# Ledger of designs, part 3: VHH binders against Protein LURP-one-related 7

Target 1, 182 residues: Protein LURP-one-related 7, of Arabidopsis thaliana (Mouse-ear cress) (q8gwl2)
Amino acid sequence: MADSETPYHPDPEDLRRIPVDLFASKKLPGLSSGDLGFADSSEHLVFILRKSSSSLKSLLDSSGVPLFSISRLHNGVWELHKGDVEKRKDLVLTVKRTSKRFSKTESEVSFAGESSENLVIKGVPFQKSCTIYSQDSIVAQTSLMYKLRQIYVGRSKFRLTIFPGSIDHSLVVAMVAIFLQG

## First folded at step 24 (VHH)

Design bb1 (from z01 with D30S)
Fold by ESMFold2, fold request of step 25:
Structure bb1 (fold): chain B 182 residues (1-182), chain A 120 residues (1-120)
Amino acid sequence: as target 1 above (182 residues)
Amino acid sequence: ELQLVESGGGLVQAGGSLTVSCAASGRTFSEYAMGWSRQAPGKERELVAGITSGDSTWYADSVKGRFTISRDNAKNTLYLQMNSLKPEDTAMYYCAAESWDFYFGEWDYWGQGTQVTVSG
């Protein structure tokens, strides 16, 4: 006399049309000390950012598999390469600061190859303010959920909302990490 | 493990200038977001200036245009240059560091503070 009905499970394409929230924190279940985690709304790790230095980081998936290496050149430009910091593969994108006025910063993202997609990042790094634009559309943005409720901030320190689109979420996380450190 | 020690506080006349310093030991502090907070008697500690590992800065409105945060990576030292000092700037000044490259809104390491007193 078991139930014969199956609950609705959205088509994967429907889920791609909904904005995704990731929550950045230094303290999450399963996160090693010294790493920065990006978790979903259930506090499950999605991405891990591991720092070798302020100029060299690894972006890992939830199981610790390297996805990209993130490095800052002497001229201040950042490069994102596929693979681990020890075995870098193809260049994926670069990020360059294009203006800084008072506390506000702008950066430009350039994809490798003949992609027509360039992004602009704007915000105030020290205040964790970061918005990524494709022309006039917002690709992703950070927000402060608990500025007035510090006692409820708990494990997550800020939210990253990624809007539906063609840009890989791991690339968005890397761009945010680059921008917020200045 | 990271240890922060402030120095350079003292008594100064209103309108004067003073630089406070924060020496870091145990690890290279260029890996951290850092900042200066102050606490006047009977008041809550307030953040007055901050700097990311990439040298993006921020200032509270009460000190903007008068205070300058900077650091010397070779000396592992953070500075706060304070100009046009007012009696309202009298406080214990603390340096602090976040364990990551940018500021999450809470500091992981604190110094013991250096007193700045503005008279007259």
Scores: ipSAE 0.520, ipTM 0.780, lowest interface PAE 1.8, mean pLDDT 83
Fold by ESMFold2, fold request of step 25:
Structure bb1 (fold): chain B 182 residues (1-182), chain A 120 residues (1-120)
Amino acid sequence: as target 1 above (182 residues)
Amino acid sequence: ELQLVESGGGLVQAGGSLTVSCAASGRTFSEYAMGWSRQAPGKERELVAGITSGDSTWYADSVKGRFTISRDNAKNTLYLQMNSLKPEDTAMYYCAAESWDFYFGEWDYWGQGTQVTVSG
């Protein structure tokens, strides 16, 4: 069952109506040591997270161009700004932890500007469990790798499924990274 | 390079308590997810407790309610407080760290271990 054996090229509008999977890993082709990569199902990098410290990260596109800076304030609130860490531009959103009971955590995402919609993130950070909600709808969800060949629990990868919607995929990746820290 | 050194192991009676420690050198703990694993003779190493850089914790079912993981970032030290110890807790206890802020499912750095022996 080869990919090019029977080519399938659906209308792009049909493709945007299905979930997109990204695969997070510290070891991917083209990924620099110390970075975290998010790749498509063919292991092509889509996003790169570069850590300056536990409180400051850059989210980059596949070419290494900075998209957002991610910074943590002293009060524990996270801010996402457009641009790189050295030339920070507009504030895009904040993430604040609202509940922590045993290993379970909840956080709230607030967008900058006139938007009244907030997102809620729930899960168990240490177990890489993260679900992002817009009101009652799931925006994105992490899961363990059980696809093909039955993957062992605790592997160095996890899957992020992003459901069809208006939220930029790079923002979803940033939210997941923030949530899983703590 | 992060280096991890465990200490505080020893002999303890069943039902007793013991705290093991893990000191880091070369880098600060605040940048890492960390955990404790143990290996009993003839068994595979198993993760018993973990903590993210943001202090979210996790425990294996076999130790929940009895063990507490904590970190002191100022002292660059990870702790495992073990209460209500049982003979089956007898094992070499290893400190480990992940090179990222949260646990990816593999540890990048390991200590040499400290022995805990629980007598009945």
Scores: ipSAE 0.559, ipTM 0.793, lowest interface PAE 1.6, mean pLDDT 84
Fold by ESMFold2, look of step 24:
Structure bb1 (fold): chain B 182 residues (1-182), chain A 120 residues (1-120)
Amino acid sequence: as target 1 above (182 residues)
Amino acid sequence: ELQLVESGGGLVQAGGSLTVSCAASGRTFSEYAMGWSRQAPGKERELVAGITSGDSTWYADSVKGRFTISRDNAKNTLYLQMNSLKPEDTAMYYCAAESWDFYFGEWDYWGQGTQVTVSG
């Protein structure tokens, strides 16, 4: 008889048709000290953000394999490259702050190559308020978690909701990390 | 390891101004989100102002328009300029830092505090 405990492996397109919540925390099972983790609702790591300095970070998958390096140029523009911080490869995108009014910040994401697709990020970095737009559509947004009875391991957490669309989730996480730094 | 030392507190008349400072030793402030919290006698500690490593700022409603947080990375010093001071601003003011470059919701390092007393 068929085993009802067969592991669930959702098709990638099904995952992209419903919103995905990731929960950011500095303390999660399997997360090394000093890293920031983005986990699913079951506390399973999905992405890991590792800081080398305020101007250089690695975005890693759940196994600790480098996906992107995140670096700040002298002029304040951020670059995202494929690969690890030690062997950076192709430029994927840049993020540039375009407006700062009181505590509100706006940034523009420009993809490398001949793409005409740009994203706009708006929010208040210190409050962990961050919304990513593709024209009039919301790609992703953060929300506060001041109460967490379902999942509580260590210090404060915030939620990142990624809406169905064409933008890779790892790129969304990288953009949020850049924006919240200011 | 990061050490934080506040200075510049004192007695100020209501309506007056005061600047408090926080110096770091051992590491640069550019690596941290930082902030000022205060605690009045008999009350809980409250966050009044914060700044990310990229200089994005935030202020509690009770101090907006009166207080200004700023950072001098070359001098490794955080400032809080307090204008139009009121008696309810009387508190011990604490400098704090987050191990990440944006404020995650808790502070990892604290100074010992500097007293600000507003009379009148």
Scores: ipSAE 0.548, ipTM 0.788, lowest interface PAE 1.7, mean pLDDT 84
Fold by ESMFold2, last read:
Structure bb1 (fold): chain B 182 residues (1-182), chain A 120 residues (1-120)
Amino acid sequence: as target 1 above (182 residues)
Amino acid sequence: ELQLVESGGGLVQAGGSLTVSCAASGRTFSEYAMGWSRQAPGKERELVAGITSGDSTWYADSVKGRFTISRDNAKNTLYLQMNSLKPEDTAMYYCAAESWDFYFGEWDYWGQGTQVTVSG
């Protein structure tokens, strides 16, 4: 057995997955008043964001179970912790603004632990413009809905597209929420 | 409930400056994305400036470089400093707030407006 007959292959399921769209809205079936929902194309809730303050939010699954807490430090750095805002656990990532010029903003995402992956987020927060990069590849991006061809409930919906090979979708949603608040 | 009250409007000569203010009450002011919109007679209301809860700003091209949006969290007040005013800036100016930290594309709270008139 001098050499392996099987060469290295990436996971084929990751390479074959198509982009996933989530639709953000304040008005969705099953969404409590005051929450922000991210739903699939059939308007079924996938994630819920619940705001305690501008500096503290919970990301919940569709059943309302806490996934992450999102908090801003006094120095402006954001932290994402697993668990509820009152029972926070491991640090997962941090987001730090690295550039702000006119209305354009750039932020860097640093993962906790031994991950070497750092992401960059660029866009215009007030315009809901947000693109997440891993090196030269796009991980996710927001876009506005086509109002003339596709009618959705609520005029303020935007779309979040998550591309194949990306990280956990819940982390992407958290990063978008952090970035768009400025 | 969040309540918004504008003030500081008035008559000003072209080339002049004016600051309009929006006092907020009822809730923590820093929790909202906010903005200023204006409506001239016979025209649709247009957004002229916005600010997120994290203080990222945006300006319409027609006012960029002349208008500055800012807020004072201690006074619970939003400001629009308007410099180099032109007759086409004449409008009712409305302050507005979004229930979330960032602007979703619709305002949830509106003030009653303050008139700005630029002559000559």
Scores: ipSAE 0.530, ipTM 0.792, lowest interface PAE 1.9, mean pLDDT 83
Fold by OpenDDE, look of step 24:
Structure bb1 (fold): chain B 182 residues (1-182), chain A 120 residues (1-120)
Amino acid sequence: as target 1 above (182 residues)
Amino acid sequence: ELQLVESGGGLVQAGGSLTVSCAASGRTFSEYAMGWSRQAPGKERELVAGITSGDSTWYADSVKGRFTISRDNAKNTLYLQMNSLKPEDTAMYYCAAESWDFYFGEWDYWGQGTQVTVSG
């Protein structure tokens, strides 16, 4: 009697308690040339970052639907707006660099509206290394890919770990993108 | 295709300073992450310094405090100011570019290099 192992359906609440890994790469299945993709562990595309210019980008879902636009102001402040670059809607958040010491950078994230939540991003943008903090808690972290069995770790991608929290994953991706290019 | 042309290399005495430049072709220079790599005789090519499109910089430990990478987007030019040069800094210095705004571990474009020689 083959014990039909009922497929374990994790409680949606439990899934929210598990960190999510996204892998960023310029080379992903289904990704258009010139785009940056964020894929899950199964290489399914989740988000697409499309460049219009160095100071103007679109964050898209896997179907290519614009979620947010990323823009840089003349004063160096980054803004995230809802919608496409051509139809910018409401301001969502701003990212401002507050400190630069050699290769280490700190940026402050301010959410628009009634949200009093402030985030801090720290890291080395050029090395694709950053950590997003909410006070003393970690919201997300980027890391280089480490494979124990591979001497040559592919440097063409990095991992974004998003820890359980209330912040939308798309916003995390946007913040990371902003920080790494800034 | 982005073309990169390095210049400014030469012979300099230890403790001296030198600035190398990299002229980039095209109109989209500002969209590239840029970097300097160097290769000494018999050694592997190593990343020396990098700069994102947003002017975030990175330096190898060996050059921190001595080298400064910068860019002029209006001139489509990348610079590496090298101070307090040491004989171990002797190498062919290469300009490189990443098609995205930040470095992904590999460069998409390379220059031909400019030779920097530091005499003891």
Scores: ipSAE 0.637, ipTM 0.824, lowest interface PAE 0.8, mean pLDDT 89
Fold by OpenDDE, last read:
Structure bb1 (fold): chain B 182 residues (1-182), chain A 120 residues (1-120)
Amino acid sequence: as target 1 above (182 residues)
Amino acid sequence: ELQLVESGGGLVQAGGSLTVSCAASGRTFSEYAMGWSRQAPGKERELVAGITSGDSTWYADSVKGRFTISRDNAKNTLYLQMNSLKPEDTAMYYCAAESWDFYFGEWDYWGQGTQVTVSG
């Protein structure tokens, strides 16, 4: 009597409790030249960042559909809007740099609308190291990929770890992109 | 397309100073993150310094306090001022540009390099 092992269907709630890793690279399968991609552990493209200018970028899904536009104002504040760069819709959030001490940078994220959630991003952009905080909780963190046998740390790729929470992964990617922008 | 041409390399005594330059072609120089890498004989190429379009700078630990990276957007030129040079700084120095402006590390354009030799 072959014990028909009932396929383990993880509780959708349990899946939400697992951190997700994305890897940022310019060299990914299916990625167009000039774009920056975020891929999962299997190198499947999840998000695409496309640069129109230093002050204008688009966040796309893996199929190339625009999700958000990223723009920088003259005052240095970054804005995230829904939709394509050409068809900007509603403001989603703003990112403002509040502190730069030595190599450490801090930015504040303000969500548009009725959301009272404020996020803080802290880190060192050149090291591709940042942490997004929601009060006392960590939303996401980035780090350079370390290979144990390498004498030098490669800077061409970094890992983004998104922790379980209510913030959409696309927004996290957008915030990271904005923060790491010089 | 951005063309990069390094200059200013040469022979210098230990403890001396040298400035290398990188001239960029094109009108969009100001939109690029720029960087200097160096490669010594028998060694891998290593990042030395970087600068964003917003003039944020980064340095390798080995050159901190001695090297200064800067840019003149009006002249489309990148600079690396090297002070207190050591024999260990002997290398081919390469200029590089990256379009994402956050010093990602995958450079889009490279120069041909300029040789810096420090005699102990």
Scores: ipSAE 0.307, ipTM 0.641, lowest interface PAE 2.0, mean pLDDT 87

Design bb1 (from z01 with D30S)
Fold by OpenDDE, fold request of step 25:
Structure bb1 (fold): chain B 182 residues (1-182), chain A 120 residues (1-120)
Amino acid sequence: as target 1 above (182 residues)
Amino acid sequence: ELQLVESGGGLVQAGGSLTVSCAASGRTFSEYAMGWSRQAPGKERELVAGITSGDSTWYADSVKGRFTISRDNAKNTLYLQMNSLKPEDTAMYYCAAESWDFYFGEWDYWGQGTQVTVSG
């Protein structure tokens, strides 16, 4: 039962922050095999994404403590819940794909609870390229650390830039992860 | 851990069509991002097309509008439908897989390849 009574509140400190870059890679110091890590510019691990299956993942902090669970419903909608996959708590947000044209995808994010905040994610999932919009403002964007050309390039990293705002960085990471696998 | 076996290659005339397939065995096929790369003699291997676990696709500019990548998770099979083939498409075509749901810039698993030859 999704408890809609307690909306997620971002850390107030996030509203005062300058844009932050995170680097996503499967190869980071301290990262366990099979996990995806998000590190800062100094290669300090910040978040860990752990995959149980294509439709079930956990978002952890740098110490390995579960923050959120990511689940895909049979209808294709993604849900983010507080807590681990085995101990899910309140629904935080949902992600629904609204458009797919060739390589371009658009998804809508709806926050649970009393929040009326809606976000739109646009991009090319396979290219690890997406932008999260709040109306006409940019919440976050990804960029490849390499250019997908006809030539095989052996780089396995992309950059996530999170702009100042009211949305917690962990939620941004979760939304990006959901979008890019779609 | 994951084995990939390509098939369907052969000789085709310019303007013709061909479908290559990749059979996967091992872990759950549906959990992998998949892709096709090709290598022509004397050239570097290049990514041709890719597909995420959620069926989002990508194509190299050289094959856009002509090639279609798709997957059948029930059959553990990846496909590449190639239309309007050109002599420049002649290459060894390789199936590849990534253990995550989307491509990270490198592949974890490779097949042995299937040869596609387009005559002018």
Scores: ipSAE 0.504, ipTM 0.767, lowest interface PAE 1.1, mean pLDDT 89
Fold by ESMFold2, fold request of step 25:
Structure bb1 (fold): chain B 182 residues (1-182), chain A 120 residues (1-120)
Amino acid sequence: as target 1 above (182 residues)
Amino acid sequence: ELQLVESGGGLVQAGGSLTVSCAASGRTFSEYAMGWSRQAPGKERELVAGITSGDSTWYADSVKGRFTISRDNAKNTLYLQMNSLKPEDTAMYYCAAESWDFYFGEWDYWGQGTQVTVSG
């Protein structure tokens, strides 16, 4: 996947690729109690989110290796750093809420370094509604998972669809987790 | 273990206002998404308001504009301010909490409820 310092730019071949779905759940095969898992459609873990507190989380790969630490500053801005919570490395991005009107929220993602590309996240956090935009293009979106004749999800699981592009999937997962917390 | 106790229910006239409270003990509830649900006699329990750990709120259409959810982390207390009450708001009101800091659609902890009765 692309590094977090790489600006989003659609690859021409992405017009021929299909979106990737990840499924978020508190209960999945191989997931430790208290963690939040993001799995593929076969329930194989892809990412694990481990909470130390409401203001401090680790994003892990499927083997439990730390990828990023996620922390909230006292002013409410979130920072994503490479590395483990115990020894954080380079700043990758920040997320700042820019609007809250009624139940709707808007946040801005700013990448570290000299990139001029910012992402915007919009939705209704309590309803697990989250859409990530690069300019006017959708990078990723959450949705409820159900069939017309059977409803399986709405209480313990949601789907995250990541559209073709260069944004690292682990960064998308981190942004969603930050946004849905409010 | 998180424990939730509601209070502040009672009898109120239609058009009136009432605030119900939910005290949490055993753990700091600022790390939870929380909400209020209600159950009228013979009806299913329904979610009426919710709040994430980051204070993003949501309201059911039936109460939007009339009810306000809020919390005081220093007092470990969740509130539901109910204005312009109608007889159809009569129900047992329950507070609830989610084990994660945003709401997945199921509550992990429930209080015992406080009765709100709206006459007229």
Scores: ipSAE 0.545, ipTM 0.791, lowest interface PAE 1.7, mean pLDDT 83
Fold by OpenDDE, last read:
Structure bb1 (fold): chain B 182 residues (1-182), chain A 120 residues (1-120)
Amino acid sequence: as target 1 above (182 residues)
Amino acid sequence: ELQLVESGGGLVQAGGSLTVSCAASGRTFSEYAMGWSRQAPGKERELVAGITSGDSTWYADSVKGRFTISRDNAKNTLYLQMNSLKPEDTAMYYCAAESWDFYFGEWDYWGQGTQVTVSG
């Protein structure tokens, strides 16, 4: 009697309590050339980051629907707006670099509207290493899938771990993208 | 398509300084992450320094404190200032670019390289 191990479907609430890993890669099935994809652990595309002209980027869902646009102001502040780069809607958040020491940078995230939530991003952009903090809590963290010091860059991808919280995963991806380019 | 051309290599004595440059073609230089890699004879190519579009930098431990990577977007030029050069710094130095404004893990474009030789 083969004990049909009923696949443990974690309670959706439990799933919300589990960190989510996204894997960023330029080489993913279904990803267009020039795009950056974020895939889940099953290699399903979740988000697409697309470059546009004039340092503009679009964050798309897996179906190619624009979610957010990323732009940089002349003063160096980054803005995230809802919608496509051509039809930017409401401001969602801003990212401002507050510190640059050696290879380490710090940025502050301010949400538009009545939200008093401020986030801080710290890390080494070139190493694709960053941590998003909400006060003393970690919102998300990137990790390299390879050691930069190693001559062989094994996997051209990095992992983004999003910890349980109230911040939309798409926003996390956007913030990471903004930070890493800084 | 981005073309990269290195220059400035040469022979220098140990303890000396040298600056290598990389001229990039195109109009979107400012949007690329850039880097320098080097390859010594009989050794694998290694990343030496990198810079994002936002001028965040990274250095290999072997060159940290001695080398400085910088960029001039107006001139579409990448630089590597090398100070306190050592014989072990002898290598072909390659300029590289990433299509993204940060280094993802691979370079999309490479120059032909410029030879740096440090005599002991």
Scores: ipSAE 0.677, ipTM 0.843, lowest interface PAE 0.7, mean pLDDT 89
Fold by OpenDDE, last read:
Structure bb1 (fold): chain B 182 residues (1-182), chain A 120 residues (1-120)
Amino acid sequence: as target 1 above (182 residues)
Amino acid sequence: ELQLVESGGGLVQAGGSLTVSCAASGRTFSEYAMGWSRQAPGKERELVAGITSGDSTWYADSVKGRFTISRDNAKNTLYLQMNSLKPEDTAMYYCAAESWDFYFGEWDYWGQGTQVTVSG
C-alpha cells in the first residue's frame, strides 16, 4: 500500500504572507540587560537571544521559553539544537563557513534529518549584512549599516526581513545570529 | 567590566608604517567584537576598522588596503597595522569593545587612546 504522500499544500494563509520585519536591538522594552531582542514593527518582543559565551547561546521566545541552543564546535562549525542549553535535544541544523574573502563571508546551512534543504548565507557580518538563500530564492535579508560621516546602525538596531516561505522564523533568527557572530 | 589600554602610537613619516595595540583586561576577550576608531583635531570620531569574535573584519574606505585589524585572543590583544600612512591619518586612535560578538552601532567599552601623528 503505497503511502500516498499527501502533497504538501501550503496553507493559503502562508501564500498570502507578506515579508515580516524584525528589528534586532539590545535596547527593547522588557529585554534583560545583556540580551539581544528581536521585535516587530510595534516594538513587541518576539525573540530573545541570550549569550552565555561566544560559543554558546540560547534563543528564547518572548516569554523566555527556550527554543533553541546555539553552540560552536572546535572545528568552527555551529550547531543548532532544540531546547535549552542545559537540555539540548535533537540537532536541527549546522552552519559552516565556506568562504571568507576580505570582509565578505559565506556559510552553508545543513538541516538535520531527512531534509535535503541546503541554505547559503552571504554577507558582511560586521556590517550586519547577510542574505539567506535557498537556491535562487531569498529567505531573509538584514539591513546594512549606513555610512554618512560615520558607520552606524540606526538606533543601534538592524532590520531583518523574512520573506514568505516554509522556514520557521525562529530558525531564520538563529541562522542570522550564527552568521553575524562569525 | 572590560578595561582597554592602547599603545604603540607615535610620530611617523608619510608612507611609513605603525602598529597600535590594545590590551584588554578580563578573561572573556574572545567574546567581544572589537574596533578601532580615530578622532582628528576638530573632527568627529570615526570608526576605522572592526573585527567580530569570529574574525570577520570591516574597514572604512579611507583605510582599505592600508590598515589591517587583527586580534590575539591568547594575549587579549587587539592590533591595528597601519601601512602607507598619510598626514590625514593623524588622530587619536581608540580601541573599543562590544559585549556581543558583533558591533551594534555602539561600543560598550573604550580605551583612553593612543596618538598617531603622520608628518608630511
Scores: ipSAE 0.547, ipTM 0.790, lowest interface PAE 0.9, mean pLDDT 89
Fold by ESMFold2, last read:
Structure bb1 (fold): chain B 182 residues (1-182), chain A 120 residues (1-120)
Amino acid sequence: as target 1 above (182 residues)
Amino acid sequence: ELQLVESGGGLVQAGGSLTVSCAASGRTFSEYAMGWSRQAPGKERELVAGITSGDSTWYADSVKGRFTISRDNAKNTLYLQMNSLKPEDTAMYYCAAESWDFYFGEWDYWGQGTQVTVSG
């Protein structure tokens, strides 16, 4: 691409960005009881997941403003819509389990619209293992907290690393939450 | 408050089979990740099998291929089917639940346990 053309991304420095870590926990400063929080390394909330039921959740920003509703259809497919569960708006993506062998699970993410892009999620949900692929490239992955005081943090938290790219971090969080539920 | 009550324990011969169950009351069962842990005399309690709210399962190596965890959300019941039992499987078996849809590494609710004793 010519230097005079605008990039397709809002941040022209995206190719030089480093991975972002988020830490999932049920116990964080500012987090309401019963919610799941995703925080930065200083424990400042970035996203909040609020469960209405096993099949219906809200993804909220750090201020508690609804970003997406996450719902499971009777056929087992998950849908992500803009807005809260009470005022659901446009469909953003779907997640469908495509394989399950023993503890290992694979799922496919399909974005709404005429896009042909699909993501694949692979891992072991019960062990909090989740890797999101675009073709052979890793978009994001969870990891155990082994190198950061594994005994306590790894028992009640997990890390989500999001690699540089075009996918909104809130969508990655939603995909991980859906996948780890099984 | 979620309440968990195990049943189905007992005495069984080595090589035999036994199913233990855990009935839940007080809340919608389907919103929890759940698991079975066991504690033999003089040993630490150990996680044996787990299941997410979406029915993805996990098993400890010592029971893989012999034990099956399952749940029936309509009955609010968790099961552990144990086949090819060995004397070393003798333990008090506890069911437990996590307050979220997947397991974070700590259980929020525990049952009272049911004894499984394998002889011979």
Scores: ipSAE 0.513, ipTM 0.777, lowest interface PAE 1.8, mean pLDDT 83
Fold by OpenDDE, fold request of step 25:
Structure bb1 (fold): chain B 182 residues (1-182), chain A 120 residues (1-120)
Amino acid sequence: as target 1 above (182 residues)
Amino acid sequence: ELQLVESGGGLVQAGGSLTVSCAASGRTFSEYAMGWSRQAPGKERELVAGITSGDSTWYADSVKGRFTISRDNAKNTLYLQMNSLKPEDTAMYYCAAESWDFYFGEWDYWGQGTQVTVSG
């Protein structure tokens, strides 16, 4: 069913006005074993996260086209590059863990290039709790589905809500993935 | 498939300490989120402690401050250091692994368990 030949591109108008929900699961139609999928509310696969090693991952679109590679440096910093793991291109962003206290973790995101935007990620990785902040605004947040009043999704899934903004959804997914594995 | 083998269980007096270990097969141990669950007689199995591939940890309230979960990726081994043990800690302790780097709410692999008995 995941025969979507077209990469996922959110409507610019939707990005401005309406939060987008993605549902993360290891069990999705069209998802290969071992992969992690992110699907929309209609169960359409949007992104695929594929492991290469403990410190190397690929973020793919629904068609299996590599968008980004995730890697971890020896100093513990995570890097996101454009392209596949085998052919890394430009650095997009870095994620650095700044605090680990008990079960709570905080990380700082720095974008490469001319962007001066800095993000902070806070949460409890083991509980799949993650909130991305841009100053005083929330960029995205994960939630456990069983705690939600309106929608029942099995415990094997979590919801990622991306709030209106300018950050590409693929980047949000990448950041969340990086944070939760940490 | 990942094989998990627990060891280190035994009889210990209340207030004592014990470390249980879990040896994992294969060479991809570092990629897995791991955890310890326990099951007491007549009770449901409960998650005790968890650790992500990046060494973020979580503890149940009942063991917080007393138990420490850790991992040695070079040895493919998961540990649970248990201090200040109580009779209520008596249970079969199971090592578990998630096929992903973080916990999804269920485990994909289980060990056979190791018995921990705390006498009053």
Scores: ipSAE 0.674, ipTM 0.842, lowest interface PAE 0.7, mean pLDDT 89

